VH-VL binders against Protein RESPONSE TO ABA AND SALT 1 (RAS1). Designs and how they scored, part 2

Target 1, 230 residues: Protein RESPONSE TO ABA AND SALT 1 (RAS1), of Arabidopsis thaliana (Mouse-ear cress) (o04515)
Amino acid sequence: MPNTSSSQSFTIFVDGWLIRHRYFVEQLMCASSLDETNRISLEEQQSLVAQFLSHCLQYYQEKFASVSLAGDNVFTFFCPPWFNSYAKLILWVGDFKPSLVFKLTEVSVADLTRHQKDRISSLKSETRRKEREVMRDFALVQQSVADPPVMLAARRVGAVGMVDGEETDLEEAMEVLKAGMAAAMNNADQLRCSTVGKVVEILTPPQAIKVLRTIGQLHLRLRDRDQERA

## First folded at step 9 (VH-VL; from s64 with light chain Y93W)

Design g4
Fold by OpenDDE, look of step 10:
Structure g4 (fold): chain C 230 residues (1-230), chain A 123 residues (1-123), chain B 111 residues (1-111)
Amino acid sequence: as target 1 above (230 residues)
Amino acid sequence: EVQLVESGGGLVQPGRSLRLSCAASGFTFDDYAMNWVRQAPGKGLEWVSGISWNSGYTYYADSVQGRFTISRDNGKNSLYLQMNSLRAEDTALYFCAKGDTYYLFESGAFDIWGQGTMVTVSS
Amino acid sequence: QSELTQPRSVSGSPGQSVTISCTGTSSDVGYYNYVHWYQQHPGKAPKLLISDVSKRPSGVPDRFSGSKSGNTASLTISGLQAEDEADYYCSSWTSYSTFYVFGTGTDVTVL
């Protein structure tokens, strides 16, 4: 069986995931458009929110598993082929920036209470702090590329051969780099999930449904390859 | 002093209902998610249910889903657990547990516990 | 609900170090850093001992430490004391369907 690369396997997963995602987005759209008279029950709203969040979590858990197994293909996840050109312009560590959720919340929900605004503001500050931390860690990993083992290897590109042990050193350095990148990706993804989840808990179910609809729609837009032709 | 005090436990027959209460004091009640955790005699801990700070979200263990209802009254600093269709396996010491944040999910550390109230379901 | 796996019992002499393992899956312990540890003395309510894998709440002695590797979290008790004899439980957030799961519990005995 051709060893399907981790990224290829993940791509296959995403195709199935997107089918389910579209279904959820449709449900969220319907739920968010209902007036007070036809509104679904609180229990149903909660269920829809939980299911959608679980759906999103599944994506990142699968991604985590794939990234962990990706080896040399870990780099593919930083510029995923399953994203369109527009998405690639706004990518932060392989996906949307966590703090984007706050902007989407502002656009989606007009009736935030003062208390909710305060909590969102606090969460926003925390999220931005954590984003900076992730970026620092990521930068440190990237800087490691300039470390002596990698640099020596780069200098020897085209040379007759590496000295005994240098190849091993390079391989080790590359493994460390890959591991660091994977870790940064995972941290970023966790931050994304956490941010969305926390925003949801600050909001009422009806408010959350509006935000999640927007997030869901965004995900579809980022993955829609047909939009590149428009 | 931060304190949780459970009440409402007792002996009940299978199929009956019981309502547990938890009175909170010493902290801002609506800043935290609240939970129920139970412990059968001589057994380990089992998470039962959780409720968000504003009651917007409730979650249940599979073992109690559809039978138990968690609720809270922030004005009274009180947490409740309505238990319907009780079974023998529901026999346990029920703890009220405070979350360490207003988030119900992820963090999940319970930093304050009550002493528990005993529920015995027996024919 | 699948429980996290802990050893049934761990024992040590005063002054020794003991370690309790808590094994989950790649979807809980392995994915999140939301592993917590609780100490429970007989007839008492559980007490939070370690949060978020390694954070020690105020009032918890520094001889208690937490760590995680892969799908396994660990609680280490260094300088074991008689008062440390208790049941210890790990917990983790898992998913939106299961939420919180506890470990099977470990009885720590001081010899």
Scores: ipSAE 0.803, ipTM 0.893, lowest interface PAE 0.6, mean pLDDT 90
Fold by ESMFold2, fold request of step 14:
Structure g4 (fold): chain C 230 residues (1-230), chain A 123 residues (1-123), chain B 111 residues (1-111)
Amino acid sequence: as target 1 above (230 residues)
Amino acid sequence: EVQLVESGGGLVQPGRSLRLSCAASGFTFDDYAMNWVRQAPGKGLEWVSGISWNSGYTYYADSVQGRFTISRDNGKNSLYLQMNSLRAEDTALYFCAKGDTYYLFESGAFDIWGQGTMVTVSS
Amino acid sequence: QSELTQPRSVSGSPGQSVTISCTGTSSDVGYYNYVHWYQQHPGKAPKLLISDVSKRPSGVPDRFSGSKSGNTASLTISGLQAEDEADYYCSSWTSYSTFYVFGTGTDVTVL
């Protein structure tokens, strides 16, 4: 039985995950369509929110495991085949920018209190600061390709026969780059999850269901193949 | 000074109820998620329950689900734990705790603890 | 409710280094940086010692340090002192269904 690469195994996982995702989006649509007299209980709304967040967390935990396995091309996760072409134009470190959730909240929720607005404003500032930190760390990893051992070895690429030690230097440098890129991806993903969770907690459960519905619908649109050619 | 002061503990028979209170001071109580943590005599720490800043989300450890109800009154800077159908296994020192972040879902480290209030459940 | 595994006890002489492990799974300790450490002296409330794997709050001596590798977080006490004799607990956020769990606790004895 041939070994399946971690990116191929993750793609299979995503297929099953998307089936479950459609189910959750339907539940969020149903819950958000009910008026106050027919609304499911607060406990049921809290449960639906927790279930959807757990569903999203499962995606990122499987991604983390797949990115960390030896032998896989970490760069596939920066241009993932499970996103359509339109989505790939707007990716930030292989997925959505954490700050997108604030715009989705603005379009999904009309009844934020002043206190909620203040909390969201503070969280937005914190999130943008952390986004800059992720980008600085990512840039430092990318700049490591300019370190003298890497640059000397790279200048020799394409020559017939490499000088002794240069193959080891290149392999070592590429492993450092792969590890740094994987770490940057994981930091970005954890910021994504943390930011959504914090926004949800600032919101009431009815408000959160509207935001999570919008997030879930957007996820489906960015994976929808029938729109890639339009 | 940031303080949490628990009260309402005591000796009760199995099957009875108690309500614990936690009075908070020295910080903006209604910005923070709040938690109850317990410790049975000679045993380790167990997270019991948490509540979000506006009571929108409440969560419970499996061991107390359906029997305990967490609540808060932000106007009084107070956290409560209603404990029904008490069992011998609920005997513990109950702590009120605040995380170093505002949030319940990924609450930070618990940086402020009360001294605890003792609940003893025995025949 | 799940829990994080710690050794029952650890001992050392003054001036030595001791390390306490906290083992979870790839879905909690192995995934998050929300691992925290608490020190508890007899009859007292727990005191936060280390947050977010390795961050030391102000007022905590620099002989306390934290790290993580794989599914195991570690607290290291360098230069062990008599006042370090206490119980130590790790904790982690885990999931939206289990939330917070504490470790089983470690009794540190200074010989």
Scores: ipSAE 0.776, ipTM 0.895, lowest interface PAE 0.9, mean pLDDT 86
Fold by ESMFold2, fold request of step 14:
Structure g4 (fold): chain C 230 residues (1-230), chain A 123 residues (1-123), chain B 111 residues (1-111)
Amino acid sequence: as target 1 above (230 residues)
Amino acid sequence: EVQLVESGGGLVQPGRSLRLSCAASGFTFDDYAMNWVRQAPGKGLEWVSGISWNSGYTYYADSVQGRFTISRDNGKNSLYLQMNSLRAEDTALYFCAKGDTYYLFESGAFDIWGQGTMVTVSS
Amino acid sequence: QSELTQPRSVSGSPGQSVTISCTGTSSDVGYYNYVHWYQQHPGKAPKLLISDVSKRPSGVPDRFSGSKSGNTASLTISGLQAEDEADYYCSSWTSYSTFYVFGTGTDVTVL
């Protein structure tokens, strides 16, 4: 099957995922709007948090499977059609930067304890370091393709000609690039998911619901204003 | 120096309750998620329950959901497991365990274990 | 939900290498690097040998190594020694509903 089919299958998945996403954002809005007297139980809040995190995890696990099979279409995931044009200008490795969650936490939560602030500050430093490591690894993938293997393969095509074109050294070099790009994106996505999960765990369930509401609402606002967004 | 010490195990009849304790020392207990893991005699390891650093999140294996309650007292550096409606299949060594990170939602590399406390459920 | 499958036993002579497999799914072992290995001698608590697929904690000899490919993680003990005779378990973080799962365990015998 063509790699375009894999990318089209993921686009269809995203359409269904967005319908579920709107449902969860509504649930988070309702839960965060209730007064203390009418607030859902702690168990219900823990369940809502776990369900939303599972919903987000499902997106990234489907993306991982699709990117692993993307082949020539791996570059589509760096400029994904399910984001509007403005959102695409601010993407980091095909999606939002993990450290964005810290700014969203600051605007969503007013009652952080000193201990929570210290934990978040430490996590922020750790996350920024890991972001730099992802970018460093990405740069190494690009350099490994531009180094002797790719230059040697390009020279062989020019000087020796293509030997029937079935198994060129250039094809091998491009497969290395595609695999490296897919790995870099998957590492970035796991950092995104991990960072949100860690922030949520530092927060109480009521605080986490406010942050997850903000994340969910922002994600909807950066999509098209057609049937793909509420 | 880093230690976890379990207590509260014993022989009990089916349907009865026990409360396990785990005393922690040598690390900043209230920074870490904590876990209970059990091992039936001659059998493998089974994760039982986990609790976040501030008790905001508690989770349980399906086999104990609704019967066991995990809790902690950060002022006493202590972890607890309230075990109600005990069954024969709950017979095991119960370990408390600390992960190598602060988090329950990640990793699960348990780098510090207690020696365990035996719970035997028999008529 | 899946269980992590390990061989029931493996054996080797001193100085040889043995490898223990741990097979999960594309949603746990195949997705995360949160795969860990424990050694357990009789009557003792488990000891962490390998975290995050291949990291050795302080005090673990470099003859223990870990890797993974696809949905299978592997622990290799090179230069097998008598004290390596023990039970070995893998584990993985899985999801926000099941959290941690352990492997079925492997008994290593040094001949």
Scores: ipSAE 0.799, ipTM 0.906, lowest interface PAE 0.7, mean pLDDT 86
Fold by OpenDDE, fold request of step 14:
Order: structure tokens, then C-alpha cells, then sequence
Structure g4 (fold): chain C 230 residues (1-230), chain A 123 residues (1-123), chain B 111 residues (1-111)
């Protein structure tokens, strides 16, 4: 049986995950559309939020596991086949940019308290700082590949063939690159999870449901391939 | 001085209820998630329950789910644990623990602890 | 898993270095940097020693350090002192269902 690549395995996972995701998005839509009179209990709201967050967390945990085993396939995760063409234009380190959550929050919630706004503002600043850190780390990893010895080896591969030892050096450099890329992606994903979780905790359950609905819908739109066939 | 002081512990029979309280001082109480952690005699630490800064979210260990209720009064700088349907296995020293951040899931570091209040469930 | 795995006991002589391991899964210790360490002396409340794998709170001696590799976090006590004799617990956030989990605890003895 052809060893299913890590990315292929993850793709299969995502297909199943999306089925559940659609269900959650529907639940969030229903919950967010209810007036005050027909609103579900606070406990039910909390439960829905927790379940959805768990659902999202599962995605990134599975991704983490897959990326860790991906080897050469790690690069596939930066331009994932499970995203549509539009998504690929807006991807940051293989997924949505964490700071996007703040824009989605602003659009989804109109009744933020001053305290909530202040906390969100602080969190936004922190998140942006961390985004820059991830990008710096990513850049450093990329620069390491551009080191003269690696570049010379790469140039020789195309021209005269690699001399004994150069192949090893290139392989080692590639492994370092892959490991660094995987680490950067994992850090980015953790930042995504953390950012969403923190925003949710700043908000009331009704507010959070609105934001999570928007996030959930966005994920569906980013994965919708049917629109590309039209 | 930052301090947490637990109260409300005692001896109770199985099936009975008890309410624990924790009084916080020396910090902005509503900026932090709060938790209850318990320790049975001669045993390790067990997380019991957590509550977000605004009471918007509560979480419970499976062992107490449906029986215990965590709540807080930010105006009184107080944390509570309502314990219903108590069991012998609930016998423990109960600690009030402050999270080091605003967030429950990131506040897994408990930087301030009370001295605990002893709950004994026995027939 | 209901608990993170720690060795039951660790011992060392004064001045030596000891390491306590805390092993979880790829869903907790391996995934998050939300691993924390606590020291508890007999009859006392736990004290935070290390947060977020390696952060040392103010007032904690530099003899205490934390690290993580894979699904295992480690607490190292360098220059072991008599006062370091205590129980040590790790903890980690795990999920929205389980939330926080403590380690089984390690008894550190100074010989």
C-alpha cells in the first residue's frame, strides 16, 4: 500500500473534520440568531463554545502531529491542497493570520464593553508582536539555506555533480530547513489557537458565539472547492 | 500582600452539601482566572474547577462534574465552590489558586495559593 | 490520561544536580508550552517554581530550571540543598474537556 504521505493522511482527516465543522457552524448560526427570549441557556452556550473550541483544537493537534512526521511534505502544509485558490492568497504560514481574529471580532460583536475593548487591544498588540517573532524565526530558517556552503553545493548539483560529502551537507541543510519550517508552523498554529481562545475568554458566551460563527464560516469558505468549479 | 484565604471546610456526611469560600486580597481580582485544586491526604494534587475573570466560563474535572459549582463575586473579591452530593472520595484539602493570566487555558500556572480548607466526608 | 507521569522519587547529595521528568502526550505536554512546576513542602501549600516550561518567577532561585523535549518536560535542580527536600508536581493544560492535569508527583530527598 503506498505509504500515504503525512499531508495525504491529514487531508483525509480534514474531510471528516469538515463534516463535523459544518454541524458546529450550523449550531453557532442558530444560537447567534436567537433573540433574548428564545436564547439558549448560559450553560448550553458555554458548552457549545467549549465544544467548538475543542473541535478547532483537534484540527491543529492533528496538523501538528502530521507536520512532525511530514519530512519533505512539510512544504505542502504551507500551500495546502485542502484550501481553495482564494485561501492561498491570504495564507500566513499555512493558515489564516492570527490577528485576523480581531477584525472578525470587530465585525461580529457590536456591544463590546470598554473593558473588553481594552483587553482586546492589548491582546491584539501582543498577537502582532508574536506574529513578527514567528516571521523572524521563519526568515532565519530561510537564510540558513542561503548560506554559501549550501548554495555552492546546490549550484554544483546542477553543473558537475556533487562531490563526496557535499551531498551530505546539502541533506543536512535541508533537514535543518524542514525542522525549522515545521517549528515555525507549529508556533503559528499555537498562536492561532491561543488567540482565538483568549478572545473567547474576553467575551461573553453570546458574543463569543458570534465570533466563532464568523471564524467557522470563514474556514468553510477557505476550503470550499465547489466555488472554484463554477 | 497578595493573599488567598479559604474557608468553609469541615466534616460532612456523604450526600450532604458544603460551600467553600476564598477571599482574595492584594491584587486585582477580576483580572485573573481562579481555580480550586484539592489534595487528598497523602496524595497528589488534583485540579477541581476553574472560572474565568468575568464568570463567563466555568470548567470542571470529570470527578466533580454535575456535583460542584464554581462561582465568583468580583465585587467582594471572593471565589466559591458549592459542593453537592459529596462522596468519601471528595475528602481533601481544598486550595484556592490564582491563575497568572486573565485566561483560564493559559492560566495553568497558579502563582498564588491559599493554605487550604479541609473537607472530610465520612459517615 | 488523568495524570502526567513523574518518577516517584529522586535523590541526590548536597551540591549535586537532579532532574525530574514529567511525561505527557502529544496533546498536552508535547503540544503546548503550558507546563508548570510546583514545590510543596510537608504541610504547606504548593509554590510555583517554573511556568511555561522554563520561566522562573521572581524569588525562585536560579538553581531551578525547566526544559521540554517532545512529550517530556524536565525540572532540574542544580546545587541541591537541604531545603529542596519536598514534593514536586508538574502540570499542564490539556483540553477544554480535561482542562488541567497534574503530574503524579516526585518526592525529592537530599541525602
Amino acid sequence: as target 1 above (230 residues)
Amino acid sequence: EVQLVESGGGLVQPGRSLRLSCAASGFTFDDYAMNWVRQAPGKGLEWVSGISWNSGYTYYADSVQGRFTISRDNGKNSLYLQMNSLRAEDTALYFCAKGDTYYLFESGAFDIWGQGTMVTVSS
Amino acid sequence: QSELTQPRSVSGSPGQSVTISCTGTSSDVGYYNYVHWYQQHPGKAPKLLISDVSKRPSGVPDRFSGSKSGNTASLTISGLQAEDEADYYCSSWTSYSTFYVFGTGTDVTVL
Scores: ipSAE 0.856, ipTM 0.930, lowest interface PAE 0.5, mean pLDDT 91

